VHH binders against Probable 2-keto-3-deoxyxylonate dehydratase (xacE). Designs and how they scored, part 30

Target 1, 289 residues: Probable 2-keto-3-deoxyxylonate dehydratase (xacE), of Haloferax volcanii (d4gp28)
Amino acid sequence: MHYHQLAVSGERRLTASRDSTTYDLTSADADLRTFGDLARVASIARTSVDRLAAELTEDADVVDDAFVDRHATVPVDAEEIWAAGVTYQISEQAREEESSMPDMYFDVYDADRPEVFFKATPSRTVEPGDAIGVRGDSEWDVPEPELGIVLRRGEIVGYTVGNDVSSRSIEGENPLYLPQAKVYDRCCSIGPCVVTPEDVEDPHELEMSMTIERDGEVIYDDATNTSEMVRSCDELVSYFTRHNTVPELAVILTGTSLVPEQPFDLQEGDHVDITIEGIGTLSNSVTTV
Below, E stands for the ipSAE of ESMFold2; O stands for the ipSAE of OpenDDE; V2 stands for 0.75 times the mean of E and O plus 0.25 times the DockQ between their complexes.

## First folded at step 18 (VHH; framework vhh_nb_b201)

Design y6 (from n5 with S101E S108D; at its last look DockQ between E and O 0.81; V2 from the best seeds 0.83)
Fold by ESMFold2, look of step 18:
Structure y6 (fold): chain B 289 residues (1-289), chain A 122 residues (1-122)
Amino acid sequence: as target 1 above (289 residues)
Amino acid sequence: QVQLQESGGGLVQAGGSLRLSCAASGFTFSDYAMAWYRQAPGKEREFVAVIVRGGSTYYADSVKGRFTISRDNAKNTVYLQMNSLKPEDTAVYYCAAEGYEPYYSKDDFDYWGQGTQVTVSS
C-alpha cells in the first residue's frame, strides 16, 4: 500500500491507499496517526504493515486524492535524514574526460566505502507542496532527486521520494564545506508517501524523472532508472547502521544521476517535480533562505 | 532496573477463564506499549495481544473475541482476561513492553517477563 501522513485542522491523520481507494486509518483507530504508529503495532503483532492496514479499512472513512493532496505532510516522522552520493553509473564519455570530474569523485566511485552523510533534521525538511530552499550565500544550487529508503529500527519498511537540495558552489569551493552545502533551512523534502516493500518488486528497477518549471515553462526534463545505481539499498543501509546507534525512524536518500548541468541554476519561484515509478510525485516550489 | 512480573497462571478446564496480571517497575509505564505473547512446547513465541499508549488494543486472530487486554497506569499493571479457553491456549504467557523513543538500540528497548504457565485441560 501507499501511506500518507496528513495534518487536518491541527490533527495528525494516517491514510492508506489500495486499488485507487484511499482510507483514513485514523478514522478507524484514533491511536494510529502516523506511519510510525502503524509500523510499531505491526512489528509487535508480528504482522505486516499492509495486513494491519487492510484490517482497518473495513471501518475506515474513504477520502479522495484532493483531500490527501491538500493536507499532506512528510510521509514519515524521520528524526534523521541521511543521503548517499556517487551512487549512479557514470557514462563512458564522462570517464574518458577525467579532467571534468574531481579526483575525489573517482576515489569514492570505485571504493568499497560509499559516500553516506547526514542531510537533515525534521526542522530542515519541508512537506510536499511547500518550498525547498536555496542558500542566499550560494551562487549555484541544484535539486537532487533520489529514491528514499524508509527505515524503522534500522530495517527497511518502505520507500519514498526525496530531494537532496544542494549548493554546488559551496561544495565545489572546498570539500570540507560539504555540511554547509547540504544542511541548511529547507534543504530537504521527502514524500509524497511511503510505499511498502511488498508493492515495490525491485527498488533497483524504478524509473525516476524530474521536471523543473520556471515562469510556466519546462526548463528541465530528464529521467534515469534506479538500475543505474552501483550501490544497493542494502549496502547503503549497512553503512548507515554499522557501529551507529540510529533513530527509530530514518530516511536514507540514495543519490542520483539527474543533476542539472551549468548553466542551470535553481532559482526562487522554480517548481520541481520528482517522480519515481510505483511511488509517486514529490512537488516543491523554491525559495531563498 | 526494569522488572515485569506475570501472575495468574494455572490449570483450568476447557471453556473456563483466567486473568493474567503483569506488574511493571523501573520505567515510565504509561509511555510504553504493553503486550502479551505465548509459547507452547516446541513452538515459537507468538503474539497474543497488545495495548498501546493511547489505549487501542490489537489481538491475534486465534484469540480475538475471547481475550481482552487492559492496563491500569496508576498501578503499572497490564492484564489479560482469557475466556472460553481451549487446550490450544496452553502455553507459557509472557508480558512484554516496547517503548516509544526517537533513538533505538535493540538491546536496550524491549523488556520481557519470565512468563507464567497456563494449562487448559479437557
Scores: ipSAE 0.791, ipTM 0.928, lowest interface PAE 0.7, mean pLDDT 91
Fold by OpenDDE, look of step 18:
Structure y6 (fold): chain B 289 residues (1-289), chain A 122 residues (1-122)
Amino acid sequence: as target 1 above (289 residues)
Amino acid sequence: QVQLQESGGGLVQAGGSLRLSCAASGFTFSDYAMAWYRQAPGKEREFVAVIVRGGSTYYADSVKGRFTISRDNAKNTVYLQMNSLKPEDTAVYYCAAEGYEPYYSKDDFDYWGQGTQVTVSS
């Protein structure tokens, strides 16, 4: 099922969509306000999120999809969002082109240990429809469309779309500037929903596309497939969780899969749409921060 | 020290009732979901019921309509009222607690009681 978190008149609500019908699960159980709530109960009950949700739909109100679209917010309350780098060959190539130390990225691409880095806190993560940020002190910024892995206590409970907005100029200047290139105000977006593994048959076989509009014109439009990712979701989760204290809810962005070619630079006023097969479209405007 | 101590188990005839209690200590009870599980001989441990922090309850299909889980935060106790008991309900019943902590360590796991035996004779 597809799960949306809604903010309606100051209240949080959780919806589940199945077979072209959307159910307000919160109407069935007032204590289920978030995806995390549902995932927790499912875990305790040793059942799947979808199974539990399906049971709840029997008592849930049906809501209009347009209503969901109007009120949808961040689909999961991840305390931490992490990301993986250099998981696609195109990303490797892009990093090599921008970096003063290109060999580092090749080494990581081929290494046993992936590049896994902290990306965002809740305060730095924007909801679908809101503006992602480009750094005012950055001369070269790009969106990074990525499959997001939703984790509860280190276990995969779903997938979402993510945007790992990045400063290529800062990262390229020095690899040690990665935290500044990746972590800043409004640096990340996830959404529009969470899709459970039951409805994502293979996270490594999903079509992914990105379109960027400027002044009403499409200035970028390309597509790829998560099959190009050289790291498995499980591998990334393993490296994220090992020797680590992880939040109850976290998201791992699996790496950039599409890289706009120079001289492209993300600008305030741009609009970015990232679509992943079976999940949906994450849409954001762009602002300078 | 975290402790969960079950009580109230015993032998009962089919159709009878039991009320299990689980007394908790060593953690902030109100911040935890409390659950009951059971394990019959030769079978895997199975979920029975849960009451979340907000008070909502969920049950295994096999016990719906017969069992009721409740909690008393003032007493740090979770209960399982078991009615219309069946021989297939025979098992060791375990109390469990899962926290709403913001972070999780690989070494962290639900808290478990030692269990109480419930035997339902035909």
Scores: ipSAE 0.874, ipTM 0.950, lowest interface PAE 0.5, mean pLDDT 95
ESMFold2 (binder alone), look of step 18: mean pLDDT 84; pTM 0.856

## First folded at step 19 (VHH; framework vhh_nb_b201)

Design j1 (from y3 with V52I; at its last look DockQ between E and O 0.82; V2 from the best seeds 0.00; counts 0 for: SAP .742 > .668)
Fold by ESMFold2, look of step 19:
Structure j1 (fold): chain B 289 residues (1-289), chain A 122 residues (1-122)
Amino acid sequence: as target 1 above (289 residues)
Amino acid sequence: QVQLQESGGGLVQAGGSLRLSCAASGFTFSDYAMAWYRQAPGKEREFVAVIIRGGSTYYADSVKGRFTISRDNAKNTVYLQMNSLKPEDTAVYYCAAEGYMPYYSKEGLDYWGQGTQVTVSS
């Protein structure tokens, strides 16, 4: 199923979608208001998230897509969002052109250890439909569309879409500035939903596309496939969880090959749509922070 | 030091009833989900019932309609009322607790009691 977390007049609600029908699970059980709530009960009951949700749908109110879109928030309350880089076949080439130290970034493709880094706290993560940020002291910014791995207690419970918004100028100036290039107000968005692994045959066989609009005109439109990833989801998760007390809920963004090249520069007022097959579309406007 | 102590097990005839209790100490009881699991000889431990922080309850299909889980936060105790008992319900019953925390820690988030035997005779 596809799960959305909603905010409706200050009240949190959890919905589940299967086929073309969306159910407000919180209407059937007022104690289940977030995806984390549902995943926790499923884990304790030693059943799947989808089976538990299916039982609740018998007593749940039905809502339509417009209601979900109007009230959508982040699809999971991840205490930490991490991200991976240099995970797609062509991203090495793009990063070499943008970095003052291309050999160091290139070496990551051949190394056992992947590039995995801290990306965002909840306070820096923007909901679907709200504005992602470009930092005011950056001359060159890009969105980075990525498949997101949703984790509970270090184990995969689903997938989502993420935007790893980045300053190319700060990162390109010196790779030691990566934290400042990646971590700042509104630097990340995830959504629109969490899709459970049962509805995703292979997370490494998903079409991923991005469209950017400016002044009502499409100025970027391109696609890739997660089959181009050279690192598996399990490998990335293992480097996150080893030697680490992990958050109850976390997301790992898995990198991208869709990075706009100059002269493109993400600007206030732009609208970014990221779509991953089988998951959905994450949409954000852009603001300066 | 966390303690979960089960009581109320014993021998009962088929169709009868038992009430299990689990007294908890060493953690903030109201912040935990409380659950019962059971293990029959030669089988893996299986879920029986859970009651979460807000009071909602969930049951394994095999016990739904016959068993009721409840909690008393003032007494730090969770209960399992077992009605219409069947020989298939014979098992060691374990009380368990799982906390709500932003970071996973095996030591602080998952506690088990020692178990109490329930035997249902034909």
Scores: ipSAE 0.783, ipTM 0.925, lowest interface PAE 0.8, mean pLDDT 90
Fold by OpenDDE, look of step 19:
Structure j1 (fold): chain B 289 residues (1-289), chain A 122 residues (1-122)
Amino acid sequence: as target 1 above (289 residues)
Amino acid sequence: QVQLQESGGGLVQAGGSLRLSCAASGFTFSDYAMAWYRQAPGKEREFVAVIIRGGSTYYADSVKGRFTISRDNAKNTVYLQMNSLKPEDTAVYYCAAEGYMPYYSKEGLDYWGQGTQVTVSS
């Protein structure tokens, strides 16, 4: 099922969509307001999220998709969002191109240990429809369309779309500036929903596309497939969780799969749409921060 | 120190009733979901019922309509009222607690009691 978190008149609500029908699960159980709430109960009850949700739909109100679209917010309240780098060959190439130390990225691409880095806090994560940020002190910025892994207590409970907005200029100047290149105001977006593993089937066989519009014109439009990932979701989760105390809810962005060619630079006023097969479209405007 | 102590188990005839209690200490009870699990001989531990912090309850299909979970936050106690007991309900019943944790480690995900034996004779 597809799960949306809604903010309606100051209240949080959780919806589940199956086939062509969307259910307000919160109407069935007022205590289930978030995806995390549902996932928690499912875990305790030793059942799947979808099974529990399906049961709840019997008592849930049906809502229209327009309502969901109007009120959808971040689909999961992840305390931390992490990301993986250099998980696609194209990303490796891009990093090598921009970096003053290109060899280090080549090594990571083929290494046993992946590049996993901290990406965002809740305050730095924007909801679908809101503006992602480009740094005012950055001369070269790009969106990074990525599959997001949703984790509850270190276990995969779903997938979402993510945008790992990044400064290529800052990262390229020095790899040690990665935190500044990756972590800043409005640096990340996830959404529009969480899809459970049962419905995603294979996270490594999903079509992914990104469209960027500027002044009403499409200036970028390309697609790829998560099958090009050289790291598995499980591998990334393993490296994230090992020897680590992790949040109850976390998201791992699996790496950038599409890289606009130079001289492309993300600018204020742009609009970025990222679509992943079976999950949906994450849409954001762009602002300078 | 976290403690969960079950009580109220025993021998009962089929069709009878029992009420289990679980007294909790060592954590903020009201912030936790409280659950009952059971393990029959030769079987895996299975979920029975949960009452979450907000008061909503969920049950295994096998006990729906027969068992009722409730909690008294003032007493730090969770209850399991078991009616219309069947021989297949025979098991050790465990109380468990699970709360929202901003961060977690695998070592402390759930708190468990020692269990109380429930035997339903035919």
Scores: ipSAE 0.901, ipTM 0.964, lowest interface PAE 0.5, mean pLDDT 95
ESMFold2 (binder alone), look of step 19: mean pLDDT 84; pTM 0.851

Design j2 (at its last look DockQ between E and O 0.80; V2 from the best seeds 0.00; counts 0 for: SAP .684 > .668)
Fold by OpenDDE, look of step 19:
Structure j2 (fold): chain B 289 residues (1-289), chain A 121 residues (1-121)
Amino acid sequence: as target 1 above (289 residues)
Amino acid sequence: QVQLQESGGGLVQAGGSLRLSCAASGFTFSDYAMAWYRQAPGKEREFVAVIVRGGSTYYADSVKGRFTISRDNAKNTVYLQMNSLKPEDTAVYYCAAEGYMPYYSKGLDYWGQGTQVTVSS
């Protein structure tokens, strides 16, 4: 099922969509306001999220999809969002092009240990429909469409779409500036929903596309497939959780799969749409921060 | 020190009733979901019922309509009212607590020692 978190008049609600019907699960159980709530109960009950949700739909109100779209917010309240780098060959190439130390990225691409880095806090994470940020002190910025892994207590409970907005200029100047290139105001977006593993089937066989519009014109339109990932979701999760105390809820962005070529630079006023097969479209405007 | 202590188990005839209690201490009870599990001989531990912070309850299919979970936050106690007991309900019943934590590490779930429930035919 597809799960949306809604913010309606200051109230949080959880919806589940199945077979073109959307159910307000919160109407069936007022204590289920978030995806995290549902995932927790499912875990305690030793059942799947979808099974529990399915049971709840029997008592849930049906809601209009347009309503969901209007009120959808961040689909999971991840305390931390992390990301992986150079998980696609195209990403490796891009890093090599921008970097003063290109060999570092080649080494990571082929290494046993992946690049896993901190990406965002809740305050830096943008909900669908809101503006992602480009740094005012950055001359070269790009969106990074990525598959997001949703984790509860280190276990995969779903997938979402993510945008790992990045400064290529800052990262390229020095790899040690990665935190500044990756972590800043409005640096990340996830959404529009969480899809459970049962419905995603294979996270490594998903079509992914990105469209960027500027002044009403499409200036970028390309697609790829998560099958091009050289890292598995499980591998990334393993390294994320290894010797680590992880949040109750976390998201791992699996790496950038589409890289606009220079002279492209993400600018204020742009619109970025990222679509992943079976999950949906994450849409954001762009602002300077 | 966190403690969960079950009580109320015993021998009962089929069709009878028991009420289990679990007294909790050492943590903020009201912030936790409280659950009951059971383990029959030769079987895996299975979920029975849970009551979340807000009071919503969920049950295993096998006990729906027969068992009722409830909590008294003032007493730091969770209860399991078991009616219409069946021989297949025979098991050690465990109380458990699970909270939502910003950060998770293994061991944040708490378990009682269990109480034996035996239902004779």
Scores: ipSAE 0.881, ipTM 0.955, lowest interface PAE 0.5, mean pLDDT 95
Fold by ESMFold2, look of step 19:
Structure j2 (fold): chain B 289 residues (1-289), chain A 121 residues (1-121)
Amino acid sequence: as target 1 above (289 residues)
Amino acid sequence: QVQLQESGGGLVQAGGSLRLSCAASGFTFSDYAMAWYRQAPGKEREFVAVIVRGGSTYYADSVKGRFTISRDNAKNTVYLQMNSLKPEDTAVYYCAAEGYMPYYSKGLDYWGQGTQVTVSS
């Protein structure tokens, strides 16, 4: 199923969608208000999230897509969002255009240890439909569309869409500036939903596309496939969880090969749509921070 | 430091009833989900019932309609009322707790020592 977290007049609600029907699970069970609530009970009961949700739908109110869209928030209350880099196969053209890239980037493709880094807190994470940020002191900014792995207690419980917004000019000046290039106000968005593994089949066979609109015109439109990932979701999770006390709920963004090249520069007022097959579309406007 | 102490087990004839209790100490009881599991000899431990912080309850299919989990936050105690008992309910019953803590390393947080329930045919 696809799960959305809603805020309705200050009350948290959880919906589940299957076969084009959306159910307000909280209407059937007032203690199931977030995806984390549902996943906790499923884990304790040693059953699947989807089976537990399906049992509730007989008593649940049905809601329409407009209601969900109007009230949607982040799809999971992840205390930490982490991200991975250098995870997609590099085309020969991309290598030539990034020829100033330090040799250590190419060394990571060959290394056992993947690049995995801290990305965002809840306070820096933007809801679907809200504005992602570009730094006022950055000269070149890009959205980075990424498949997101949703974890509960270190175990994969679903997938989502993420935007790993990046200050490429700051990152390009010095590798030591990576934290400032990645972590700042409104630097990340996740959504629109969490989809369980049963509905995804293979997270490494999903089309991922991005469209950017400016002044009503499409100025970027490109696609890739998660099959081009050279690191598996399981491998990335293992490096996040080893020797590391993890939050109850976390998201790992898995990298991308869709990075707009110069002269493109993300600007205030742009509209970014990221779509991953089988999950949905994450949409954000852009503001300067 | 943390203790979960089960009681109320024993021998009962098929069709009979028992009430298990689990007294908790060393943590803030009202902030935890409380669960019962059981294990028969040679079998894996299986889920029986859970009651979450807000009071909602969930049961394994094998016990639905026969068992009732409840909690008394003033006494720091969770209960399992077991009715219409069957010989296949024979097992050691364990109380368990899971916290709503923001950070985690693995598994359910606390387990009791268990109490034996034997249902004779």
Scores: ipSAE 0.776, ipTM 0.927, lowest interface PAE 0.9, mean pLDDT 91
ESMFold2 (binder alone), look of step 19: mean pLDDT 85; pTM 0.862

Design j3 (at its last look DockQ between E and O 0.79; V2 from the best seeds 0.00; counts 0 for: SAP .68 > .668)
Fold by ESMFold2, look of step 19:
Structure j3 (fold): chain B 289 residues (1-289), chain A 120 residues (1-120)
Amino acid sequence: as target 1 above (289 residues)
Amino acid sequence: QVQLQESGGGLVQAGGSLRLSCAASGFTFSDYAMAWYRQAPGKEREFVAVIVRGGSTYYADSVKGRFTISRDNAKNTVYLQMNSLKPEDTAVYYCAAEGYMPYYKGLDYWGQGTQVTVSS
């Protein structure tokens, strides 16, 4: 199933979608208001999230997609969002022309240890439909569309879409500036939903696309597939969880090969749509922070 | 020091009733989901019932309609009222607690168990 967290008149609500029907689970059980609430009960009862949700639909109100889209918030209350880099396959030509990539890229690409880094707190994470940020002291910025792994207590409970908004210029100046290139106000968005693994047969076989509009015109439109990842979701999770106290709820963004090249530069007023097959579309406008 | 102590077990005839109690100390009881599990001889421990912080309850199919979980936050105690008992309900019953903490530190708590024996 697909799960959305909503804010309706200041109250949290959780919906579940299956077979084009969306159910307000909170209408059937007032203590199930977030995806985390549902996942906790499922874990304690030693049943799946989807089975628990399915039992509630018998008594749940039905809502339409427009209502969900209008009220959607972040799809999970992740205390930490982490991200991975250097996770997609490099073309033979790009490998042969090392000048097209930073020297450090190939060191990480070939290494046993993946690049996994802190990305965002809840306060830096923007919900679907709200504005992601470009920092005012950056000269070159890009959106980075990524499959997101949703974790509860370090275990995969679902997938989502993420935008790992980045300053290319700050990162490019010095690898030690990576935290400032990645972590700032409105630097990340996740959504629109969490989809459970049962509905995503293989997270490494999903089309991912991004469209960017400026002044009403499409200025970027490209796609890739998660099958191009050279690091698995399980491997990335293992490096996040080892020797590290896990949040009750977390998201790991898994990298991308969809990085707009110059002369593209993400600007105030742009609109970014990221779609991952089987999950949905995450949409954000852009503001300068 | 966290402690969960079950009581109220014993021997009953099929069709009878028992009420289990689990007294909790060493943590803020009202911030936890409280659950009962059971383990019959030669079988794996199985879920029986849970009551979440807000009061909603969930039950295993095998006990729905016969068992009722409840909690008294003022007494830091969770209860399991077991009615219409069957020989298949014979097991050691365990109380468990799961917290609503933003960071998971592996701090789920378990009691030592109380024996319930249902004779036919």
Scores: ipSAE 0.787, ipTM 0.935, lowest interface PAE 0.7, mean pLDDT 91
Fold by OpenDDE, look of step 19:
Structure j3 (fold): chain B 289 residues (1-289), chain A 120 residues (1-120)
Amino acid sequence: as target 1 above (289 residues)
Amino acid sequence: QVQLQESGGGLVQAGGSLRLSCAASGFTFSDYAMAWYRQAPGKEREFVAVIVRGGSTYYADSVKGRFTISRDNAKNTVYLQMNSLKPEDTAVYYCAAEGYMPYYKGLDYWGQGTQVTVSS
């Protein structure tokens, strides 16, 4: 099922969509306000999220998709969002092009240990429809469309679309500036929904596309497939969780395989749409921060 | 020290009733979901019921309509009212607590269990 978190008049609600019908699960159980709430109960009850949701739909109100779209917010309240770098060959190439130390990215691409880095806190994560940020002190910024892995206590409970907005200029200046290139105000977006593993089927066989519009014109339009990723979701989760105390809810962005060619630079006023097969479209405007 | 202490188990005839209690100490009870599990001989531990912080309850299909989970936060106690008991309900019943804190893993605390035996 597809799960949306809604903010309606200051109240949080959880919806589940199945077979073109959307159910307000919160109407069936007022204590289920978030995806995390549902995932928690499912875990305790030793059942799947979808099974539990399905049961709840019997008592849930049906809502319009338009209503969901109007009120959708971040689909999961992740305490931490992490990301993986250099998980696609094109990403490796992009890093090599921008960096003063290109060899280190090659080493990571072929290494056993992946590049997994901290990406965002809740305050730095924007909801679908809101503006992602480009740093005012950055001369070169790009969106990074990515598959997001949704984790509850280190276990995969779903997938979402993510945007790992990045400063290529800052990262390229020095790899040690990665935290500044990746972690800043409005640096990340996830959404529009969470899809459970049962419905995603294979996270490594999903079409992913990105469209960027500027002044009403499409200036970028390309597509790829998660099959090009050289790291598995399980591998990334393993490295994220090992020797680590992970939050109840976390998201791992799996890296980017769509890289706009120079001289492209993300600018205020741009609009970015990222679509992943079976999940949906994450849409954001762009602002300078 | 964290403790979950079950009580109320025993021998009962089919169709009878029992009320289990689980007294909790050593943690903020109201911040936890409380659950009951059971394990029959030769079987895996299975979920029975849970009551979340907000008071919503969920049950295994096998006990729906017969069992009722409740909690008293003032007493730091969770209860399992078991009605219309069946021989297949025979098991050791365990109380468990799962916190809502962001960085905990798995069910946080377990009781030692209480034996429930339902005779035919």
Scores: ipSAE 0.886, ipTM 0.956, lowest interface PAE 0.5, mean pLDDT 95
ESMFold2 (binder alone), look of step 19: mean pLDDT 86; pTM 0.870

